VHH binders against q8wuj3r1227to1361. Designs and how they scored, part 14

Target 1, 135 residues: q8wuj3r1227to1361
Amino acid sequence: NDFAYIEVDGKKYPSSEDGIQVVVIDGNQGRVVSHTSFRNSILQGIPWQLFNYVATIPDNSIVLMASKGRYVSRGPWTRVLEKLGADRGLKLKEQMAFVGFKGSFRPIWVTLDTEDHKAKIFQVVPIPVVKKKKL
Short names: E, the ipSAE of ESMFold2; O, the ipSAE of OpenDDE; V2, 0.75 times the mean of E and O plus 0.25 times the DockQ between their complexes.

## First folded at step 9 (VHH)

Design s10 (framework vhh_7aqx_2; at its last look DockQ between E and O 0.04; V2 from the best seeds 0.00; counts 0 for: pae E 17.5 > 2, placed apart)
Fold by OpenDDE, look of step 10:
Structure s10 (fold): chain B 135 residues (1-135), chain A 122 residues (1-122)
Amino acid sequence: as target 1 above (135 residues)
Amino acid sequence: QVQLQESGGGLVQAGGSLRLSCTTSGFTFSEYAFSWFRQAPGEEREFVGAISGSGGSTDYADSVKGRFTISRDNAKNTFYLQMNSLKTEDTAVYYCARDWGSLYEPDEYDYWGQGTQVTVSS
């Protein structure tokens, strides 16, 4: 059972149970506004709880996700991630790390790492999150 | 107005059984997961178990696994906690809660019942 966690600006958010961990960051202030975990035993491959939770996340939020243990992904998973800026048509594997954004635009720094054994993202996201103007 | 109300609590001898009900109103019942918590005197409120929106998935605390079962009846806007093989350490006020998303912390649940007392005597 691999250790999984999310770290934001030096603060670690550990996950003790197999499933998906979510950290929500305000895109304007850069503060963590929510820390939530969803157990695999409840999700059972359909992230309806996560989907509902994501729907309540305010716009202009950075959404971090990390899996612990083997998670089962199905169709609804791609939908949830797409809502947060992930590319369409992606194939999810047993491990996942994700940096997403809920808002009216897709930042270029949105990143998904999915692997069978290990998924990891190390990233710097500029705050405030702003839509870049096309020159 | 969202409402949750527990019922079915009472006094029971060790080894006995009780069935708790949580009746809900004010929202679309089938769209939410639910959990049972309990709080013994002088103790923190602890997770007992949870059930998914569809009822297809459940999770239980290790202390009650194999003895307690959670089910739901979407037609009645009610979910249940069947408690078998009750022990004295199961004595507590039992609360039902609507899931906000996290099962780990009580603060992540947005609505709670008022609780029902369960007392297991030796």
Scores: ipSAE 0.007, ipTM 0.265, lowest interface PAE 9.4, mean pLDDT 87
Fold by ESMFold2-Fast, scan of step 9:
Structure s10 (fold): chain B 135 residues (1-135), chain A 122 residues (1-122)
Amino acid sequence: as target 1 above (135 residues)
Amino acid sequence: QVQLQESGGGLVQAGGSLRLSCTTSGFTFSEYAFSWFRQAPGEEREFVGAISGSGGSTDYADSVKGRFTISRDNAKNTFYLQMNSLKTEDTAVYYCARDWGSLYEPDEYDYWGQGTQVTVSS
């Protein structure tokens, strides 16, 4: 596939570069709070860039990813995706799409699609993701 | 000829410290990420810690977080595992590995050291 985008509530977030496109959504209000992209560099591959970035994402965040072109590089792909609710031992193919969550549990709507040709996910996420705790 | 060689293992009492080194040759050290793995008797090889190519990022297994620190010295083509507050369950052969599409699976790494024994006595 020759293009990639992430769409949230009818708004498209297109990717102009090979690599991984990331959209972060607040799990309380369903509002997009950031749109970032990562590409391979000689100093640090995408998995390590994402590992650092994911550490800065607040708990109760929905994290969407889509690949375009070459994104597989040296680094901890499975650990990065595991921190967002993916299963361990995943093997990534030429393209991927991911709906993840940063928090203390794995919602049932966490989804990874990885294929050699084209990856696509359609998902509906209930908001708020986490109920307020009684203290 | 790519080579990785561990050193610094040995016998230590619980609560003690050891620093492992992995010296490398045959490739451009600064272009690679590196990891430490360990294998206890009768167990599978498990991830311990990793350091990125830039050195700006590290990751650790939950069982060692706060006790172990990974670091690198590009000028010496060497990376390290500082092991503090050692426990008997840390007893294992420790392996250094060069990261290549690792996915944190041992069989996804391209080059390994021969291993160095760490024994923690009670």
Scores: ipSAE 0.060, ipTM 0.510, lowest interface PAE 5.8, mean pLDDT 85
Fold by ESMFold2, look of step 10:
Structure s10 (fold): chain B 135 residues (1-135), chain A 122 residues (1-122)
Amino acid sequence: as target 1 above (135 residues)
Amino acid sequence: QVQLQESGGGLVQAGGSLRLSCTTSGFTFSEYAFSWFRQAPGEEREFVGAISGSGGSTDYADSVKGRFTISRDNAKNTFYLQMNSLKTEDTAVYYCARDWGSLYEPDEYDYWGQGTQVTVSS
């Protein structure tokens, strides 16, 4: 059975529709500043609503995404993941979970999990998010 | 019924220009991106460029940046590929495709035209 949510510091952000859900966290203070969902009809073709949403996310933001149900796992919308730090050329399977970052560098904690049956990420992100010049 | 139809191919000398058209029908034009691919004999289809449904975003293969321009006319449901400064290496069958998947891989597009030949002579 398909159960999907994003949880940040104990607070759950469920999605009511098949597609993807997005939660944005301010990387300076770790506070959730936005949550929304994009249903499959938005994800088909070039989903300009999603592209515009991501373009307006402030730099230094943590961006969480999770699939719900059967979502559109291919298409131009997947380029959003690359803009948020996913590796180019990855193909999504029937489920995905993603911890990404909007900013000028790619943190080591950026993570995509995609599998046919379930996708899950548990991640501790350092706050404030800063660029490390050495390990 | 989804349809894509290329036109405008032909023979041109190196350094010349051609403009290809892809006329579409059978779907809501603004919901989909559109891409051009090309295939030389014996080669795989390769990505040339893409344009958003609204026409506000384009992307191009490095080999054609600065020489090729994609545009669209929403009133005519038509996409264009303006090819300038053509080289013999641009010789190929050019295909238009409606995207459903990754913009860069041809197996992720669900509808294709039948292709139009572009031949660039030295």
Scores: ipSAE 0.000, ipTM 0.107, lowest interface PAE 17.5, mean pLDDT 73
ESMFold2 (binder alone), look of step 10: mean pLDDT 81; pTM 0.821

Design s2 (framework vhh_6qgx_2)
Fold by ESMFold2-Fast, scan of step 9:
Structure s2 (fold): chain B 135 residues (1-135), chain A 121 residues (1-121)
Amino acid sequence: as target 1 above (135 residues)
Amino acid sequence: QVQLVESGGGLVQAGGSLRLSCAASGRTFSDYAMAWFRRAPGKEREFVAAISWSGGSTFYTDSVKGRFTISRDHAKNTVSLQMNSLRPEDTAVYYCAADLGYWSPDEYDYWGQGTRVTVSA
């Protein structure tokens, strides 16, 4: 079976199409502020809109991703994940799940799982991600 | 460094078959998704088929689904395109490409020189 969903505090965010599902969470309050999906295209694959979208995500955002179905993409996926705290030089398999963070540092809970058939992450993220008082 | 060399093209009658091969040399073959594109006379390049870096996923353009099969052999650093039930409309120069990225055909990092396929009616 081929499916993907992201779940935040008991609420599921499913994807009905092949590609990448993205959920953005405010790192100060822990609320979901955006849910979107980026489809595969036979001629262009995952469009430039994904890179542009990531650029619009505010600092101190938790970013969750899950793949669904068939995608064949090496370059764009690694660069997007690196912007959200993934290690450089990673190699992706056919499916991926990701818990990332957009900010000035990489939290220890940033996690990538990538496998040929199923990828899955269960993670607890403390809120607020950044202390209200200065470091 | 990656070098791609296509082979296997030729003249075939409608309904016939051909197998194209793309030989890759270099140290990064296993990092790449691989794709086949084609260009008919007087037209721009068109996507045909792609295979993931692991070989676990394949993609085809609608006009070749069920007729063409893409595969890869990591031991030989090759990608193959088995073309069955060929039609005159399949006449084109076929190109192998690496570092798929799902971008437009003009944005791939590595292209071969091409192999010519002619399908007579």
Scores: ipSAE 0.005, ipTM 0.149, lowest interface PAE 12.0, mean pLDDT 74

Design s3 (framework vhh_6qgx_2; at its last look DockQ between E and O 0.05; V2 from the best seeds 0.00; counts 0 for: pae E 13.9 > 2, placed apart)
Fold by ESMFold2-Fast, scan of step 9:
Structure s3 (fold): chain B 135 residues (1-135), chain A 120 residues (1-120)
Amino acid sequence: as target 1 above (135 residues)
Amino acid sequence: QVQLVESGGGLVQAGGSLRLSCAASGFTFSSYAMAWFRRAPGKEREFVAAISWSGDSTFYTDSVKGRFTISRDHAKNTVSLQMNSLRPEDTAVYYCAAEPYGLDWEYDYWGQGTRVTVSA
């Protein structure tokens, strides 16, 4: 049984293919703003499209990830998770689930679970994550 | 035509330096992530260094961190690899590779390689 999904407020975002599934949520309103998937790169474990995509995610975004099937978890793969609040130098196993945040600080609820057979996170995230700034 | 053309390889003594360059043509360079791979004699091809399409992110294999630096020049459509403190273990053919931003991998491009030999 090989399956993966991300669920936000009762709505499931299922994986359609092997790779990394991503859901981006606005940290001020809690609204899902995008959902997509990234296959492993032919550049031997570099998810280039994911790296580029993460660079375009606005600050104050909650970023959810889940693996389906085998993904390449070696080389610079963990660097993209570090940009979203994961601890530096962690080693990924065969499966992963991640609740991350793109912003100027690391919220306490940033969570990475990585295991050989099943990775799972259940997390409640307070909204808004960051106080509105005066412009 | 679409091409990646590497240059800058050669023979150097251990502890020396080389700068590899890759000239890209026939595609929208600024929309592609760029990487360097190498293949030592009798070995499989391995990742060395990579730079994102914007140049904001760089990645290195552990064995070259602190010694190699990857950079790109959008005006000249080139990606470069500065290799310092070279070791005999760095002896390989070095390949330039390009991967599209947000597109399928069928558009990936590879160069023909440039040979680097590091003598003890």
Scores: ipSAE 0.007, ipTM 0.237, lowest interface PAE 9.4, mean pLDDT 78
Fold by ESMFold2, look of step 10:
Structure s3 (fold): chain B 135 residues (1-135), chain A 120 residues (1-120)
Amino acid sequence: as target 1 above (135 residues)
Amino acid sequence: QVQLVESGGGLVQAGGSLRLSCAASGFTFSSYAMAWFRRAPGKEREFVAAISWSGDSTFYTDSVKGRFTISRDHAKNTVSLQMNSLRPEDTAVYYCAAEPYGLDWEYDYWGQGTRVTVSA
C-alpha cells in the first residue's frame, strides 16, 4: 500500500498524491513553516515549481522530503537533494525519505534513505541548528 | 556570446513606480527561465521574482508580492519587472538572471545590474 507521511514532534503531514511531499522547519526555533506536495507531473520535465520553492526557503531551515507511491525517481528535480546536503551522484530507488538542510554548511544529521520497497527515517535534530565552531 | 543587459533603474520617491527591463542575446531566450535578484549595500543577493521559460508560471518573494510583476516578451527577447508602491527597503542593485529550463537552482547567466534608489 502507498501510505506515506512526514511526522514532526507528533504531528503528521500526510500526502494525498503520488510524488514527493516536503515539510520545512525553521532551524532556529524548530517550528514547521511550510508543508507542500509536488505531484509526478511537476517532477517530470522542467520542475519549475519545485526549483523556485526551494530557492525561496530561508537559510538555516530543516527540509524533510518523502516519496508517495510511484514517484518520479529520476530527472533534473533530484538535484534539489544535493542542494540540501545529499551526497552527489546518489541514485534514487522506488522509495525515498530525506532529512536535509538549507544553509551554508552541511550538518552531520543530513540523511537519505532510498530503497525499492520502503524508506523510513527516524531522527532527532538538535535545535537550534549551529555550525561547529573553531575553538 | 551571452549578454543580459538591464535598464530602467534610477531614483524614485517612496510610493512611486519603476519598470526594469532585461534584454537578452546570445542564447535561445525561449529555452530559459528568467529571474530578478537584488543586492542591497552590505547584503547578499536575494531572490525577487522568476518566470518560467513559457511564461505560464511566476514566483515572487513574500516582500514584493502584490507590488511587483514579472513578465517576458519572446518577440523582443526581454524580461521586465514592474515595480509599484516602492519602499526605501527596495533600494538595491537589481540583476537579471537566466537558467536553462529551470533545471537547476543556480542561474547560468547574470547581467551587470541596474541601480534602484528609493528615497523616503
Scores: ipSAE 0.000, ipTM 0.175, lowest interface PAE 11.2, mean pLDDT 76
Fold by OpenDDE, look of step 10:
Structure s3 (fold): chain B 135 residues (1-135), chain A 120 residues (1-120)
Amino acid sequence: as target 1 above (135 residues)
Amino acid sequence: QVQLVESGGGLVQAGGSLRLSCAASGFTFSSYAMAWFRRAPGKEREFVAAISWSGDSTFYTDSVKGRFTISRDHAKNTVSLQMNSLRPEDTAVYYCAAEPYGLDWEYDYWGQGTRVTVSA
């Protein structure tokens, strides 16, 4: 089992179980508002628990995801990520790191790393999150 | 050729019970989550219940929680829906689906449905 974690402003949020770790950050103030994990043994290839959770996340939230161990990355997972700003038509692999956004627009900093062995993202997200328009 | 064949529908009085069954063939049953959906007259198809490939995880729409139970038999390649305390609002054509996730999007395989009518 690979060591996986999410770190926000120097604070680490580890995951002890194989599955998907989620950290939610308020897009206005930049504070962590929730942290949870979904074990593979619970998900069992069906991300409905994650979808339900995502539905409860307030708009204008930065959503961080990281996988630990091998997860089932079939089609429905792309739909979860798309809801959080991921591009359509993604090809998911066995590992995932994701910086997403729940809101009415897609920030340019939304990013996904998917790999068979190791996925990693290091990123700075500006707070407050605002819709950028090209002039 | 993938097939999902539902059975067990019928007419039942309110408060009664039915057990629906779906026989699956033409794909690796054990690799797919299975679900039941229903479409009432004049309404859109809605999710009812789902079960993971292993059978260890289940999910239900709120209106059927405590009344319906989804299960699967790997040996027979079947998924079942035990429906208790049926209500008139449960009247619908019930469909079996493969690789469902309890969400509103496209699923891999669908059956032709079995009609359930609950009289007052």
Scores: ipSAE 0.022, ipTM 0.411, lowest interface PAE 3.9, mean pLDDT 86
ESMFold2 (binder alone), look of step 10: mean pLDDT 84; pTM 0.849
ESMFold2, look of step 12: ipSAE 0.000; ipTM 0.139
ESMFold2 (binder alone), look of step 12: mean pLDDT 84; pTM 0.847
OpenDDE, look of step 12: ipSAE 0.014; ipTM 0.310

Design s4 (framework vhh_6qgx_2)
Fold by ESMFold2-Fast, scan of step 9:
Structure s4 (fold): chain B 135 residues (1-135), chain A 121 residues (1-121)
Amino acid sequence: as target 1 above (135 residues)
Amino acid sequence: QVQLVESGGGLVQAGGSLRLSCAASGFTFSDYAMAWFRRAPGKEREFVAAIYWSGGSTFYTDSVKGRFTISRDHAKNTVSLQMNSLRPEDTAVYYCAASDEWLGPSTYDYWGQGTRVTVSA
């Protein structure tokens, strides 16, 4: 891909660098709480930096990802996607887009699209993600 | 939070043994290469031993081969360094480090505070 962006409720979060773009959304009220990029370099510890970043994300967070250009898809970084609700043993292609969730369960709207040339997702996420039924 | 905390250092006589432990939090060892480095007084930091993420591949610097053994416990999320036949030249501060893949000393992004080992003659 020659471009990548994540759009939430009409607002675009464009990628400034090759690698993985991440947007974190509060699952209680649907507000974007962070937008971060992880560069395309083994020496910069992309899988390590991304894994550590995901560990800091609070439970009940929606996590959106999009790749731009070539990204490092080797090593343990696919386990990051598994922590956010992706299927185990997934095989990533050259590009990816991901709608994930950090929490105790996997919502049905968790989606991964991975393709050689272009990946894209359009998804509607109900807010709040976790509803307290009785009190 | 991602943290590496070393323990097990101390004073020991030449020929003795010590076991260092590194407790990791915020990630799992199945995802990472783990290593021990050391820095002696007035010296640069040097590689000691490493173990790759998914298991049994281990690497050692020549000066510790046959004397030191690196291992990990996935259930406890710890990496250990068993040091036998210790020599005065093993005196150093020992550091635990982690990387998504071992490519050498410059690829390790997370380091512990260190634990001091003193070997007396």
Scores: ipSAE 0.000, ipTM 0.093, lowest interface PAE 15.9, mean pLDDT 75

Design s5 (framework vhh_6qgx_2)
Fold by ESMFold2-Fast, scan of step 9:
Structure s5 (fold): chain B 135 residues (1-135), chain A 121 residues (1-121)
Amino acid sequence: as target 1 above (135 residues)
Amino acid sequence: QVQLVESGGGLVQAGGSLRLSCAASGRTFSSYEMAWFRRAPGKEREFVAAISWSGGSTFYTDSVKGRFTISRDHAKNTVSLQMNSLRPEDTAVYYCAADYEGSPWGDYDYWGQGTRVTVSA
């Protein structure tokens, strides 16, 4: 599929190129703090660039991803996604959509959809993600 | 086909240094992405560091950034991990891994047998 976008609270973030689009949202306020894209490369590729980028994402961030085109990586995608709450041992197909979280726990709403032709997720995420306990 | 053999493990005091080496034989190693993983007693295998096939990119897990350096020697078919400022938490069996098509993490095609590193307090 040649079409991909991430939509956050009514605003669309379309992908301009093949690869992975990433939107990072502050988990306390629900505000989009960055939108970036990673182009596929056969030899070095998205996994190296995305791994480095994910390391810079602050804790308590919601991380949304959507693929466009065909060149999704095998194990590196699964391992990078594990840092954002995905299950271990997942195998990615040609397309993926992901709602993830960077933090000390895995929220129930963390979701990965991966398919050969089209992947999509619709998810409602309560904000703030980390809530103060009742005193 | 690639065969990997690790060396350089041993016992070291906290704050000390060790250099691990991984020698590759078989197919042309220079086309392979290389990584180090470790497994502490009773724990799952954890990624430590990776180096691209060209040697132009390196990546480290957060707990070793600034302390460990991965490098490769294309002429000798070796990859090395220089470990400085070692901590007791670095105690593990260290494994070298190789993957042909540029997928440096997770599903590596070739693995070494491991070399043991023990860091005493």
Scores: ipSAE 0.005, ipTM 0.186, lowest interface PAE 11.0, mean pLDDT 78

Design s6 (framework vhh_7aqx_2)
Fold by ESMFold2-Fast, scan of step 9:
Structure s6 (fold): chain B 135 residues (1-135), chain A 120 residues (1-120)
Amino acid sequence: as target 1 above (135 residues)
Amino acid sequence: QVQLQESGGGLVQAGGSLRLSCTTSGFTFSSYWFSWFRQAPGEEREFVGAISGSGDSTDYADSVKGRFTISRDNAKNTFYLQMNSLKTEDTAVYYCAAGLDYWSPEYDYWGQGTQVTVSS
């Protein structure tokens, strides 16, 4: 399937490039603050730009990813997903969709779907993600 | 106990060749990606090249592709950067790095750096 998009509150963010599409959402207000795409590297590993980009994402951010076409499904870049709440030791299949979170804990709604032909997630995320406890 | 130790830097004339070595100790060599970075005066660190833990895969920055070759010797726990057709703009401090992800500024381990100076 040569089709990929991320949708947030009815707004569609389609991908025009093969690789990994990323949408970043402010976890306090629920606003989309960034939308970009990263191509796979020839080494079957994480592109420099994607790793650096994730490092710049503020804490308390929701991070959505979706693959389009061919992307790297093996290599140490699964550590990027682990930093965003994915399970350790994960092995990706040919396609991937991910709802992640950058912060000190893993919310229950962090979800990864990885399949050979098509990956899809529908997830409702309560905002704000980090809530002040009463007393 | 984990260390990266560089050697092979020095002065060389433009058009010449130089081989840098990075010897690893304190961890299993094949579990990591190994990379070379460089930093010229007043500039940020730049990726140069990488080799996988298995040694089967390599990648290079466009500025050095065709001139530099990365390789490894598992028996010596050492990886190398063979630099050919050196240019004055290759003058920099060269760093070796090891991490589970290549190309990353968040590499787990870094060498001390070795100065390479290319004269006209």
Scores: ipSAE 0.000, ipTM 0.149, lowest interface PAE 13.6, mean pLDDT 76

Design s7 (framework vhh_7aqx_2)
Fold by ESMFold2-Fast, scan of step 9:
Structure s7 (fold): chain B 135 residues (1-135), chain A 123 residues (1-123)
Amino acid sequence: as target 1 above (135 residues)
Amino acid sequence: QVQLQESGGGLVQAGGSLRLSCTTSGRTFSDYAFSWFRQAPGEEREFVGAISWSGGSTDYADSVKGRFTISRDNAKNTFYLQMNSLKTEDTAVYYCAAESLDYWGTPSEYDYWGQGTQVTVSS
């Protein structure tokens, strides 16, 4: 993958380096609260920084990911995606794009696209993700 | 918190097979993903393979793909590394490691390690 970016409501968040690019969106108001990139660990093959980062993401957050270049398929890479609503037991191909959610349930719009040459998702997400009961 | 103990290391001739076991105690076994690492003399510790908490996903270092298989048995609180077609360059101390599904723990708590088991492959 020569390029990668995540676009939210017309604003592009381009990748600054190879690895996994992550955009976190508040699920209540739909605003972007962070944009971070994680390089693969060449020495260990485990994305420890990504595991720690996902732990800091608040519940009720939409989490977007896109790969750029080669990402190392060493270690329990899919566990990060499973934590954000992806199906268990998935095998990642050379590229991936992901629309995930951190919370106690899996919204129907959670999507993973993984292919050898390119991955792309276009998804509309209703906001707020968690609906409050009427008073 | 989880404790790990390796077994099954030893001496084997090139082209042979060996199975390593890692037994765990402590918190629920099924809540952890597990990995194998190895370290040859004078070298850094390197990743060998991993298995997800469900057992549905496995990952391997390119150097061992097609030769090594990782598996787990939740009923026995044990996970395994089946090593086939062994090469002299596979000689190393092999370590098992556990990663908690509970990301709220400290970084140190994610990296539980066994004490290692020696694998020696002779030509």
Scores: ipSAE 0.000, ipTM 0.147, lowest interface PAE 13.2, mean pLDDT 75

Design s8 (framework vhh_7aqx_2)
Fold by ESMFold2-Fast, scan of step 9:
Structure s8 (fold): chain B 135 residues (1-135), chain A 121 residues (1-121)
Amino acid sequence: as target 1 above (135 residues)
Amino acid sequence: QVQLQESGGGLVQAGGSLRLSCTTSGFTFDDYAFSWFRQAPGEEREFVGAISWSGGSTDYADSVKGRFTISRDNAKNTFYLQMNSLKTEDTAVYYCAADQGYWLPEDYDYWGQGTQVTVSS
């Protein structure tokens, strides 16, 4: 696939770099708080930079990802997706798109699409994701 | 061609220790992140632990955290899995793997042949 972007509430977050694009959304307000890209590189590869970045994301965050060009499809960094609600033991293909959540539960809208030529997700996420329990 | 070769497996009593080694050739060792996986009979291959290309970051499966330690020795082109406080549930074939962000599909899944670890009660 020749291009990739993440769109949130009508705003597009494109990337000029090959690799994994990441958009982080506050699950309470629904506001985009970060847009970052992780290049495929032998020196600064996706596996460790992305893994370390996700560790810094606060609980109650919606995490969107999209691949562009070549990226590392295997290895321990895929556990990052499991931490964000993806099924365990997943095997990524040449392209991926992901709508994930960092928190104590797995919302039903967590979605992973992975295909050799293109990947695409359209998803509606209710805000706030976590509601205060009644006393 | 890239090659990874495990060694150090064997039979050990529960509560014992083993150290696995993975020796590598065919690529620049210092540019790679490394991981260990295992597969028990009748089960899928599962992640065990990983170490970054710089050695500055490690990660472990919850089932082995605090008991297993991954390390690397760039001078020897070798990385290790130190396994302490072994349990019968740790019985599996252990595989080493290398991850660098390759552009060719055939280079993504560098694996060793596996080494058997058997933990008896």
Scores: ipSAE 0.000, ipTM 0.148, lowest interface PAE 12.9, mean pLDDT 77

Design s9 (framework vhh_7aqx_2)
Fold by ESMFold2-Fast, scan of step 9:
Structure s9 (fold): chain B 135 residues (1-135), chain A 119 residues (1-119)
Amino acid sequence: as target 1 above (135 residues)
Amino acid sequence: QVQLQESGGGLVQAGGSLRLSCTTSGFTFSSYEFSWFRQAPGEEREFVGAIYWSGGDTDYADSVKGRFTISRDNAKNTFYLQMNSLKTEDTAVYYCAASPWDYGEYDYWGQGTQVTVSS
């Protein structure tokens, strides 16, 4: 695909760079906390900038990702998807879309779609993701 | 009826400029995402640029970034592609497209306008 955007509650978050677009959502209140992108030059080799970014995402965050253009579909950066709930041994195609979660468990709505021409996910995520224990 | 109509294509010398227009009708313009695509002979159709409803945010293909600018005029139900520093590699049929934000798919397409850049 030649275009990409992530949409949350009717608002689009487009990317101007080929690579991976990321939107982080607070899992307790459903608010978008950050939106960024990682160019292919960052995804090549050891992507410490991406690893550091993911490390700073708070637990109980919903993490959305989408590829734009010709992205780096292989390499160490794909471990980030595994940290956010994707299955091990990822084989990404020309495009990808991802609904992930940073936390102690894998919600059933964690989804990875990867295809040669177009990747797309429509997902409804219940909020709050982590249910509070009642006294 | 919903319609998209391109204009502004033609023949131009390398290094020149062209402005493409896409006039729309039959839907609520301000609620739609708009984009330009192009298709060169023997190649697949490729994305050129997009403008979204959120504050005029834009995206561009790397090959045109810094040379092309997309803009919209909600009062005229029209959006534009300003093409500067044209290269022979920009020769293609250019298509405008519109998509409702809910689905992210392009539901409406123009018929295309030819842009030819000669050396």
Scores: ipSAE 0.000, ipTM 0.088, lowest interface PAE 21.1, mean pLDDT 79

